# Ledger of designs, part 119: miniprotein binders against p81326

Target 1, 226 residues: p81326
Amino acid sequence: MLHFGGFIMEINHISKILEKEREEYIRNKVEEYLKQGFSKDDAVNKANQSWRTYIGHRIQDVIYNLLKKFLKDSGLKVTTDKALNNRNLPEELDKVKRLIAINYGEYLFLPDADVIVYKVENNDIKIIAIISVKNSFRERRFETTYWKLKLKESPVTSHIKVFLATPDKDNEISYKCPNGKPKKMRIILEYELDGIYFLKEDFEETEKAKHFGKIVEDIIEISKKL
Short names: E, the ipSAE of ESMFold2; O, the ipSAE of OpenDDE; V2, 0.75 times the mean of E and O plus 0.25 times the DockQ between their complexes.

## First folded at step 9 (miniprotein)

Design xb2
Amino acid sequence: SPDEEEAKFIAKIIKDLAEELGIPEEEKLRELVKLIEWLAIMYGAEVEVEIENGKIRITIEVDGKRIEIRIEDGEVEIEVRE
ESMFold2 (binder alone), alone request of step 9: mean pLDDT 66; pTM 0.564

Design xb3
Amino acid sequence: SPDEEEAKFIAKIIKDLAEELGLSDEEKLRELVKLIEWLAIMYGAEVEVEIENGKIRFTIEVDGKRIEIRIEDGEVEIEVRE
ESMFold2 (binder alone), alone request of step 9: mean pLDDT 65; pTM 0.519

Design xb4
Amino acid sequence: SPDEEEAKFIAKIIKDLAEELGLSDEEKLRELVKLIEWLAIMYGAEVEVEIEVDGKKIRITIKVDGKEITIEIEDGKVRITVRE
ESMFold2 (binder alone), alone request of step 9: mean pLDDT 62; pTM 0.484

Design xc1 (at its last look DockQ between E and O 0.86; V2 from the best seeds 0.00; counts 0 for: unsure alone 69.916 < 70)
Fold by OpenDDE base, look of step 10:
Structure xc1 (fold): chain B 226 residues (1-226), chain A 82 residues (1-82)
Amino acid sequence: as target 1 above (226 residues)
Amino acid sequence: SPDLEEAKFIAKIIKDLAEELGLSDEEKLRELVKLIEWLAIMYGAEVEVEIENGKIRIVIKVDGVEIYIEIEDGKVRITVKE
């Protein structure tokens, strides 16, 4: 039983809810596509494709909302890269945006930062962690590691922890050496990142690979050292 | 409104959860309440839960819309109010 901000986070609850969301979403989309004149088979296929896109964003929102809630009492704040993609930002978010920027000489670019955790002390902002959320590792497998390495190159950003959060439904990185064969992706991600947090129960736990329920405690601990 | 649509979606999920679990015993009711609380958190919504005399009343506030859930005598009633 993992305590998450006073709540026992049962990943089972989240998974159950997401499954119900899927069922309802698919139903609604199938109905929508049928009304558009698609066949039943086409409607189902299109709905499933739509869900794959939707769930990717949905899980990011879920993680954002969870972290926002459970870090609040610790005085930590949470934002997203999406929120930073505005021309006019509040001063606080503008500072956050600048503090995660990566220098490419003539240009500054932001890392992929699905969720950003920071604290405000005496009007100064300290970035604590970036959480990358991945539902699937079929594409851009090492993108998160790239950003971690880039952040390490600057004294401005080198302290920022980079975490990966994933349900890993297809067991792409859940185990390091299943059947005695090393999973390259798991090994590299675990080595390069500050932590991997699984939104599931069936995975190989290590010092860096943990249940998602541990992320709040870990972030709070890191925040105290900054 | 998008907010109303989201609220209706949430309400439907709650209904489906209630139907799946059943409302026949206290353990199932407690589980349902917990699921609703998590659901609210997952949507960044505020949730209030009142349990009194075998009646459960839950209010979810999400983006200016309120979802009222009443559970009594093995029945669930959900009302969405903008």
Scores: ipSAE 0.796, ipTM 0.918, lowest interface PAE 0.5, mean pLDDT 91
Fold by ESMFold2, look of step 10:
Structure xc1 (fold): chain B 226 residues (1-226), chain A 82 residues (1-82)
Amino acid sequence: as target 1 above (226 residues)
Amino acid sequence: SPDLEEAKFIAKIIKDLAEELGLSDEEKLRELVKLIEWLAIMYGAEVEVEIENGKIRIVIKVDGVEIYIEIEDGKVRITVKE
């Protein structure tokens, strides 16, 4: 763990870089739309809409790359549900897929798991954690908790930690009682999940709700117990 | 190619970061290097940093494209090569 303690203090570097990426992305898209004949106002509106779609996937990629980088020296491997849905899977990834898949009679489905952390010991694979990355909670707000409950139903998967990672810029789950009123979403998510990791500074920190920079240390500690 | 376009995008971000910081002293230079290292991690890229005789050389390798960054006398020069 090269900079796990410093990572918490360095989250501002990631945020600063993402803001520069937004500025350049929007500039490039506006230029593209202007060349297509759109008005300046329409080009700007279209560019902003494009960014909203892009940023969700970009944050997933950033989290994947960070975990892959910082977990490697601890012997932990990282993959994604997208990679597991490809055809011609390597044997190792095929085993990972089978170890997290949920059986619904004739059907086998993967949990909504953007990032999956596992280890390999003596040709055995042990799934450590899945991380769902959510940019907003307007739809499928409890999908991650459903998958945690399903994983708890089997002795094969009951040990798997289920984490949520989010910037939560709109403060949908940042506080338990904003303005003195209970926020059901935050309370239920924190109760059911193994952890919530925020990609921002301003949120109510608890034993389960932490700065994203703590996720590497937490995953490593869990892996030592399995 | 798409990989070359991504590398040019990354190069532009680095230039924008350097411009905003203003490379007036060693503290600002060290901050820029940290930002470049984080940027590389965020893209899953490998980064190599060499500091010699007041010249900073950085190589980022992302998806088969190399980004060469040279910082000297407060000036940033960036070359992208496939």
Scores: ipSAE 0.762, ipTM 0.923, lowest interface PAE 0.7, mean pLDDT 87
ESMFold2 (binder alone), alone request of step 9: mean pLDDT 72; pTM 0.620
ESMFold2 (binder alone), look of step 10: mean pLDDT 70; pTM 0.597

Design xc2
Amino acid sequence: SPDLEEAKFIAKIIKDLAEELGIPEEEKLRELVKLIEWLAIMYGAEVEVEIENGKIRITIKVDGVEITIEIEDGKVRITVKE
ESMFold2 (binder alone), alone request of step 9: mean pLDDT 68; pTM 0.587

Design xc3 (at its last look DockQ between E and O 0.75; V2 from the best seeds 0.00; counts 0 for: unsure alone 68.989 < 70)
Fold by OpenDDE base, look of step 10:
Order: C-alpha cells, then sequence, then structure tokens
Structure xc3 (fold): chain B 226 residues (1-226), chain A 82 residues (1-82)
C-alpha cells in the first residue's frame, strides 16, 4: 500500500470509478444516438466505439492528475504533450519542449509524451521522466520503445526515463510467458523501457514491471539523482 | 457550459456510487467518501471533506464549478453551482 500525501493509491477505487464513468457515458451516448434516429443496437455499438476513444484520453488525464497531485509536495512539476502544442508557450514550458525534442537533422520532433515530469532548480529545467499511457496495444505496439531509443541517442535527452502506464485490460503484456509461451511485446517493452506500471492487480511483477502506485516513489528517487 | 456538464457528470457518478454502496453503515460511508476523494483527484479538482455530528459535507471544485455533497444518514443531497 503506497501512501502518497496521506492517500493510499488504491487501483481498485480508480477502476471502480472508471467503470461508473463508463456506465454513465454509455447511457448518455446511447440516449444521444437514439435521439439522432439510430436503432437501439446501432446506438449501443456507436456508444461503445465512442467510449473506446474516450477512455484512452481519460486514462491519460487521470494519470496526469494523479502525478500532478502526488508529485507536488516533492517540488516536481508535470505537464503534457497537449500543453506543449501551443505556439505561444510560457518560458518554462518552452524550455521543457526544447529539452525533450529529438533531432532528425533538419527537423526537431517531439516524442509521444503523454505526461512529462520535470523539476526547476535555479531557473534550470531538468526533465526527469516521460510517461506514455496506453490503453490498448492493438496499434503502435512499440512506439514507446522507439521514442526511448531515440531519446538515448542524444546526451541532452539520454537521462530521461521513459515509463509506460497501462491498465492492460486484455492482458496483452501482463505476463511474460503465459502458458509457457513468451509474450514478445511484454519482453521487449520491459527490456527497452525504464519501467512498466500497471493500473491493475493481476500481472507478473518484476524489477521493471510494477504496480502503478510505485511510479511516484520511483520518479522521486530518480529526481534526487539528477 | 462544458464545465457545468462535466460537473453534472461527476455528480451523477457520485450518486450512482452512493446508490450502489448504500449508506447503511459507517464502513460504506467511509468507502464512499474515499471514492469521492479519488474521483476529485482524477478530475484534478479540489476537495474538502467536513464531518460534523454525523453529517458529511464534501465540496468539490472543478473548473470553477462547485459540487456539494451532503450525506446525512441514508440520504445524499448533491448540489451543483457554477
Amino acid sequence: as target 1 above (226 residues)
Amino acid sequence: SPDLEEAKFIAKIIKDLAEELGLSDEEKLRELVKLIEWLAIMYGAEVEVEIEDGKIRITIKVNGVEITIEIEGNKVRITVKE
């Protein structure tokens, strides 16, 4: 049980809340589609599809809010790639954006960085970690590993930890060798990334594969070494 | 407003949680309060919990909208104010 700021991070509570959100969201969307003239079956199907899109963004927002809250007392700051996608950025965020940029010769591009954790010391910004949030691994299975490898190529970004956070509802990466068969994706993600954090209880825990509740402690520890 | 809609959505979730858990005992009440606190955190909202004389008052501030949850016995009253 990880106590952060007096709160025990209980994944069970988060999961329960998200389930209630789903129920309410689906209800509202079904009603909306019925009003649009769709059949009940079509409305339900459309609502479920809408939820799949919604929940991906929702989980990202949840993780952002959790990290923002629980890292606050440590003096660490949190932002998102969305916040960096502005033409006019505050100086601090402009610096953050530049410090995570990947060089492609004539161009600089940002990695997929759903959540970015950084610290400010004496007006200097140090990027601590990037957290990629994935709800499903059906698409872009190794995208996060690509960005990790790219970040390693530069002395400017090589120190940045890259974490994956996932509920992994379909057990795509929860176990390394279920039924004696290696799960390629789990093995590669765990090997290449600095950590995988599960928003669930049923998974194979390793040194790098941990419960999401441990991410705050791990980030704080990393921050002390920078 | 989108903020008001979000607040109403949150309020509905709280209501549904309360109905599911029930308020028949102190343990369930504590669980509900904890769920509401987590819900607030998940939305980046400020939350304040006041417990006085068997009454629980929870105030959630999210994007300028205030949600007030008052629990007395087995009764839950939720108010949303922009």
Scores: ipSAE 0.808, ipTM 0.925, lowest interface PAE 0.4, mean pLDDT 91
Fold by ESMFold2, look of step 10:
Structure xc3 (fold): chain B 226 residues (1-226), chain A 82 residues (1-82)
Amino acid sequence: as target 1 above (226 residues)
Amino acid sequence: SPDLEEAKFIAKIIKDLAEELGLSDEEKLRELVKLIEWLAIMYGAEVEVEIEDGKIRITIKVNGVEITIEIEGNKVRITVKE
């Protein structure tokens, strides 16, 4: 009865669950720190800081699990930059890694591509999309656009769609012209990237800025054109 | 037993969701079931839903640990076992 794509995806369910995870995580961490001898105030501050570190990885894991589950029947495969940095890569993943690497003369670097979607046809690998997950935009605000521009420089990688996925709880990029003033970060990210997918309801929706629930359908549609 | 601790964390989340939602009618029950299914997906877990004799039983298997949620009327029972 659950369908990820289209209009049946319910972003509120994901957000509601994450908030409950936050509440329980913080409660557990406060208890842990109190047992270590910290004051209540220090335990709370440390727990909140621990959550800020944890939530970024948690959101990446959620996105990976959702995409892996809902893209499976479309013949699309999903991996992560973490998996690609392992020493003993299977041949398939080694090819994925080589297909997204950026050449800087003597050095070769992977873009910050938290989640990678690809397909395999006759042992040929086609990279469909790279999803960068950002929880906050206070630092490294345009890193994702840099990687999109680098991928566009080569005809072998220029087809790769670069998406940004974010809860954007602090409304740093949720609106194009908040209070009548253009928000440079939102305007540039939307212009340069192939899409921005929000893990929340309250944002300015455009052709490129969408609810996260649309990402599966969009990826499938793109894959059929490649 | 990190997998058991994770499963206990998941079970606590389910309990918290059920308590906040309140199972006063069928709409609330369906909402809780949806939340549990999404939670399982978010953890990459296998989920099975069975309905028998007016009871709903949901089984989540995550990293070899089984979480069973039984809903009967407006009551929820959650167990975790390896």
Scores: ipSAE 0.755, ipTM 0.910, lowest interface PAE 0.7, mean pLDDT 86
ESMFold2 (binder alone), alone request of step 9: mean pLDDT 70; pTM 0.595
ESMFold2 (binder alone), look of step 10: mean pLDDT 69; pTM 0.577

Design xc4
Amino acid sequence: SPDLEEAKFIAKIIKDLAEELGLSDEEKLRELVKLIEWLAIMYGAEVEVEIENGKIRFTIKVDGVEITIEIEDGKIRITVKE
ESMFold2 (binder alone), alone request of step 9: mean pLDDT 70; pTM 0.584

Design xc5 (at its last look DockQ between E and O 0.74; V2 from the best seeds 0.77)
Fold by OpenDDE base, look of step 10:
Structure xc5 (fold): chain B 226 residues (1-226), chain A 86 residues (1-86)
Amino acid sequence: as target 1 above (226 residues)
Amino acid sequence: SPDLEEAKFIAKIIKDLAEELGLSDEEKLRELVKLIEWLAIMYGAEVEVEIEVKNGEVKIRITIKVDGVEITIEIEDGKVRITVKE
């Protein structure tokens, strides 16, 4: 049981809620596709495909909302890459955007930063962590690692912690060496990133691979050292 | 409005959770309240929980505010009433 600001983060509750969301979402989408004239089988298949896309964004939103809630009392702020992609940014967010930018010579590009945690002290912004959220690792398996390495190359961004948060539903990175066979992706991600946080119970825990419930504490502790 | 649709979706989830858990005992009610609180957090919503015990009966009122829409959950006598208001 992980205590966050008086709330015990029970991943069990989150998982239960997400399952209910899935059931309701699928039901609604099936009904929608049936009304469009699809067969029952096609409607179900389309609904499931739609859910796969939806749940990816949903988990990002959930993680954002959780971090926003539980980091609030510590004075830490949370934003997203989506918020930073706006043309008219408040001064604070414009500064955040600039402080995570990666230099490519003539161009500055932003890393994939689903969630960004920062603090404001004496009108100065310090970026604490970037959390990449992945529902599956079918594509772009090491993209987060690439961004971590790029951030590490600059003294401006080298201090930024990069975390991966995932439910890892297909057990792609939950274990390092299942059945005596090394999982390359788990090993590399754990080595290169500052932490992996699992939104599940069944995984191999290490110093860097933790339950998602520990992310708030870890971020707060990092923030104190900056 | 998209906000109203989301609120209705949330309300439906709450109803389904209530039906699954049942409202027959205090432990189940507490679990339901916890789930609703987590649900609110997951949606970035504000949540207020009021619990009143009158004459040995537990009355629970939960208010969720999501993007200008208000969801009110009232639990009394083993029944749940959910109201969505813009």
Scores: ipSAE 0.773, ipTM 0.903, lowest interface PAE 0.5, mean pLDDT 91
Fold by ESMFold2, look of step 10:
Structure xc5 (fold): chain B 226 residues (1-226), chain A 86 residues (1-86)
Amino acid sequence: as target 1 above (226 residues)
Amino acid sequence: SPDLEEAKFIAKIIKDLAEELGLSDEEKLRELVKLIEWLAIMYGAEVEVEIEVKNGEVKIRITIKVDGVEITIEIEDGKVRITVKE
C-alpha cells in the first residue's frame, strides 16, 4: 500500500513517471506530425509545443487525483474548475461554484481555482482551499495573488486558503535571493499566498514554501480549525 | 476507444520503466511496483498487487483498473508481460 507523504522519494517517483510520459508523448506526436507532411525539425518543434500545453493540464490532473485519494479518509472532497464549468451541475457542485465566485457588478467569474478542496457538514458546504497549478511563470505570474486578494474582499470567501503548486523546473521562484538579488516574483507570491508547494527537491524551504507532500497534512489541519 | 488508447499508453510507460530499471533483483522489483502504484494513483486508477515467492522465485501480478479497462502486469523470471482488456 502506498502512503502519501511529504518525503522526497514520493516527488522522485512522480517526476520519473512524468519524464517517461513526456518521452512517449513526444515520440507519438513527432510520428503524427511526420505523417502530416512536416519535416523532422518542424515535427519536433510542434511536438514540444504540444507537450508544453499538455503538461500543464496533466499536472493539474495528477494533483487532483492525489488530493482526492489522500483526503478522502478525512472527509474532505475535491473538485476542479473544469468540473464546475460543465453543464447540468449537481446541486452540491453548483453550491461550490457559487461559494467561490467573484462579483464584478453585472458579471460573475470564478477565480483561478484549478483544484478546490471542500467539506460537507449538515448539508452546509465549507470551502477549505483552492490550489492554482503553474508549470511555468512565463505568463500571468501574479494571477494567483490577484485571486487571493479578491477572495479576501468578502467575509464569505476571506477564510479560503489559496495555494500555488508548481514543479518550477526552470527555478523561476525556487529561491528568494538568487545570486544575492531579491527575486520579486518569489517574494510577492510567498507574501501574498497562503502557501507554495513545490513538486521538486531543490528549492528554498520556508514556513510558506514547502515540499508538495506536506499539502495533505496542511489541508487537514486547516479543515479542523474551520 | 479513447479509454483503450489511454490504457495502452499507460502500459507502454510501465514497460519503459521496467526496461530502464533492469529487473535483476528483489530491490528493483519493489521499486518497479512502487512506480506502478504511483502511476495508477496519478491516473486516478484502482491498483492491486499480488506477490508470490516460491523456491526463491518472485512472481508479481499487478492489476490496474482505469475507466473500465483492465491492465494486467505479470513479472516472472525478470520478464514483464502486459495485457490490456476492455
Scores: ipSAE 0.783, ipTM 0.915, lowest interface PAE 0.6, mean pLDDT 87
ESMFold2 (binder alone), alone request of step 9: mean pLDDT 71; pTM 0.645
ESMFold2 (binder alone), look of step 10: mean pLDDT 72; pTM 0.646

Design xc6
Amino acid sequence: SPDLEEAKFIAKIIKDLAEELGLSDEEKLRELVKLIEWLAIMYGAEVEVEIENGKIRIVIKVDGVEITIEIEDGKVRITVDGKKYEFEL
ESMFold2 (binder alone), alone request of step 9: mean pLDDT 67; pTM 0.604

Design za1
Amino acid sequence: SDEEEKLRELVKLIEWLAIMYGDPEEAKFIAKIIKDLAEELGLEVEIEVRGNRIEIRIETDGVKIRITIKDGEVEVEIEEK
ESMFold2 (binder alone), alone request of step 9: mean pLDDT 70; pTM 0.607

Design za10 (at its last look DockQ between E and O 0.47; V2 from the best seeds 0.00; counts 0 for: pae O 3.2 > 1.5, pTM O .755 < .8)
Fold by OpenDDE base, look of step 10:
Structure za10 (fold): chain B 226 residues (1-226), chain A 85 residues (1-85)
Amino acid sequence: as target 1 above (226 residues)
Amino acid sequence: SDEEEKLRELVKLIEWLAIMYGDPEEAKFIAKIIKDLAEELGLEVEIEVRGNRIEIRIETDGVKIRITIKVENGEVEVEVEIEEK
């Protein structure tokens, strides 16, 4: 039986482990793009962009699998926005999809919801949390904040907790005021979101900014109040 | 010892990787990562991959560790046996 407590601390190495694949991945992609007729510089740039996408998905998959496993015993279920994009959804997932939808008047749209945690009680679904997974903050820095604010606007979705999970490999949001200068992104994300969970040890811990290892118990606690 | 700490770290990483992948197709990949990490730590590791089952043996002067990882239907089971020499 994997002791729950000791396991979570080692997620700190996820970025390092995944980066070991980078050199081989980049090499293979460069070769692929060269065969497609791209210049060497273009091939390298495209390969690097492909890697960023790839590694982002890998981290998301890891977090999904971890949450799915660790929340199983609590009776909580986990899905993804990708699973919800299917035209033929099981009834349960169709309900989940509807319960996270944001109203834009004539249209309903889904928030970015890399991981969705919910519970089923007496055939009723309650959405507990949405976890946005970000490897880097180069693009769409406040997108998760936007979705959190939109979810707050409806009594149907206002209870949904929105968390950000990140290895923050470039230390974009790990500290609030490094060298006495405020990091706007960290401050805003921490203020607007329900929590930030780091897949590393080197960060400034606060009430809302925690190690990823705390996310499971936090979610379980939230689920008990719903 | 520094070596024991490294072994503990490796075991935790193995458990972590096992949970992360949860896919039989990735068993070989997990094995490779474990080996690479062990080598980085200066550890000798024997890894046997049989389908969805990975057996890892780590031996130091003071400790013998056997790790068995089984991946079935997206679920990962990890068993760790530690024997002191």
Scores: ipSAE 0.143, ipTM 0.584, lowest interface PAE 3.2, mean pLDDT 85
Fold by ESMFold2, look of step 10:
Structure za10 (fold): chain B 226 residues (1-226), chain A 85 residues (1-85)
Amino acid sequence: as target 1 above (226 residues)
Amino acid sequence: SDEEEKLRELVKLIEWLAIMYGDPEEAKFIAKIIKDLAEELGLEVEIEVRGNRIEIRIETDGVKIRITIKVENGEVEVEVEIEEK
């Protein structure tokens, strides 16, 4: 039914669905809080707060499901940092975990990656890309660039592409020079990362800043070079 | 026609919703989302959930549509059947 070639035109459908999901989520939560005895104003405030936590995890799940669906036929596999933090990992995922670990002397840590794309060729695992998902840039604004720089420090991990995916609803990084002034966050993120993918239509496109629908094609192209 | 365009839009939204969830673990929640989307488009839908399968039936003056969402081996499948009146 759906083909990855038409993915770009579908971003508005994803946004529409997420807005309906928000409306239904908030209705259900308000009803739940009213039954607990909260005032209507308090119930609405609590529901909105709950949604902010939920939507962060929800967007990560959406990106995981989309990439898993559209990369499968290209022989590419997808996992998450949550899956890699499980105690009893299957051998394949244990290898993925070891291949992205960062060395801090006597300690090894995983980068804060939300979604990881890899391939298996001739019993070898090759990490293609890490996708970091951010809803807001109010806090931890440069965490993703820190992890990219750490991955670049070793020849074992320096090939790993680091992408940022964001709805950027508040236009925090959508334009390079809004009102004639350079936007520091957008400029630094674009310079340091391998790509920024927007889950919306209204942003300044560049060679590195693209519609999210382009991410599948880009990942497949990169995988052919490795 | 305008109704045909709304119908195509709803079918597309349902297909994307199925992919976005990947597994209808919260079938009643996503069924409510589908009803809300249909209401905005002025379309009436009937939804039935059985195990790993969600069936959506849409009837207009000129057409009947059946959409089946199912999960097999961790993969979502969406099937659309259209019958003209």
Scores: ipSAE 0.540, ipTM 0.832, lowest interface PAE 1.5, mean pLDDT 85
ESMFold2 (binder alone), alone request of step 9: mean pLDDT 71; pTM 0.615
ESMFold2 (binder alone), look of step 10: mean pLDDT 71; pTM 0.625

Design za11 (at its last look DockQ between E and O 0.57; V2 from the best seeds 0.00; counts 0 for: pae E 1.53 > 1.5)
Fold by OpenDDE base, look of step 10:
Structure za11 (fold): chain B 226 residues (1-226), chain A 81 residues (1-81)
Amino acid sequence: as target 1 above (226 residues)
Amino acid sequence: SDEEEKLRELVKLIEWLAIMYGDPEEAKFIAKIIKDLAEELGLEVEIEVRGNRIEIRIEVDGKKIRITIKDGEVEVEIEEK
């Protein structure tokens, strides 16, 4: 039983809530598109397309909020790449931004970092983990692995753990070798990343591929070693 | 009672909602989801939103129950008749 601050992560409840959100979102969007003069069929199709984009952002927000809540008592802090995408940052976030930057010679660029976990000790910031959130793997399938490899190239960032969190609704990476056929994406992601965390129950568990409920414990453990 | 079980389920869902949606700006949205969830369970609820505070009132088995969501925390209070 994965206890987060006294709560057992129940994926079923999260899924139920997100489904209700979907139903309401679709309804509202269909009405909007109908008012714009689209046919019912076109309105539904457009609403569904809009939802696919929307849900990706929502899942990122959900994961951010979960980590923020459950890591709070450990003294760990959580931020996002979106929060770092400002010219003027508080000192703490400016330091976080600098500590995850990747050197490209004349330029510094940030990795895709949907969620960033860090700690503050003696006024020093230590980056613990970057969590990439993927709702689907249709685009940029190995982008997270690229960033992991780039982070490894510098002694400044080599310690940063890179995790992937996903509901993997379409079972793109849930199993390594379903029906005797290797899933290239699962194998590569699991090999290159520090962990994959599933927001679902039906997946092949390994040392690196775990239920999302374990991510808090894993992050806390990593933080103690840094 | 069946109603008590439904209430327990609703409270559990509200607890998850409170965690999932930590942004005060989402309070109205959360309130709407809560209403939909309550209706699905066959529960009648009154919901009031004040800033980031959500107050849900429900009557179960003759008891008035107040559920309050604030700053990602959920409190359940029984109002004595």
Scores: ipSAE 0.723, ipTM 0.898, lowest interface PAE 0.6, mean pLDDT 90
Fold by ESMFold2, look of step 10:
Structure za11 (fold): chain B 226 residues (1-226), chain A 81 residues (1-81)
Amino acid sequence: as target 1 above (226 residues)
Amino acid sequence: SDEEEKLRELVKLIEWLAIMYGDPEEAKFIAKIIKDLAEELGLEVEIEVRGNRIEIRIEVDGKKIRITIKDGEVEVEIEEK
């Protein structure tokens, strides 16, 4: 049976598996595009673009499955924003949805949550953390920090930890000062969020920027104080 | 031995794969990923998929090893020749 011991080694296994999935996905897509009459170069370009859309959903699913598996025995429950958009929500999930919604006058919106961790004690629900999953920072770079700031505006949501999980394969936020110059995006994300968890090995580790393998221990520790 | 170390690494990868991809409809896809991982490690494997059950057979250091994945659970059995 697997455990979250040896955190850095376990994240390398996840990363290797995702790279093999990428290789197989691209191979299949290239063959499909070639059958459609595209040139080899066009087929490869289209397959790579298709992968970028697909991998975002895959990483989200992987994180959900991992957290669900490894938080279960700590009395913590895990859900997703996809599950919260179901039309016939169980009462428990309806309460979770209401506890994270942000009020904009006559409208209510969920923050960019992706994955939500909560606990249930005596029919009382406490939201522990939300995890925003980002594959790339080319679009909506600071959306996660916006949601953290909105959650901080109310005493009923200000305790909610907001984490970012990312492979950051393009090194957009992996280092604070990569060439002796502060990387604005990394500095601001780390300052505003409660943690950044990298699904790779090569990044600058700090008290807030950690290997993804640490996220389970951190969530459990936080839950004990709430 | 070097082959035993490679087998341990493959088993760890298979256990993570079983957690990461829990949908039984993905069995053929994850079997292909397992084959690719084994090949990268230099291990020769025989893989059989029956519905949502995956069986991997491999010979390492004169031992026949059977790895079975079913419903996200991984079992490893060691047989001597």
Scores: ipSAE 0.499, ipTM 0.825, lowest interface PAE 1.5, mean pLDDT 85
ESMFold2 (binder alone), alone request of step 9: mean pLDDT 71; pTM 0.631
ESMFold2 (binder alone), look of step 10: mean pLDDT 71; pTM 0.631

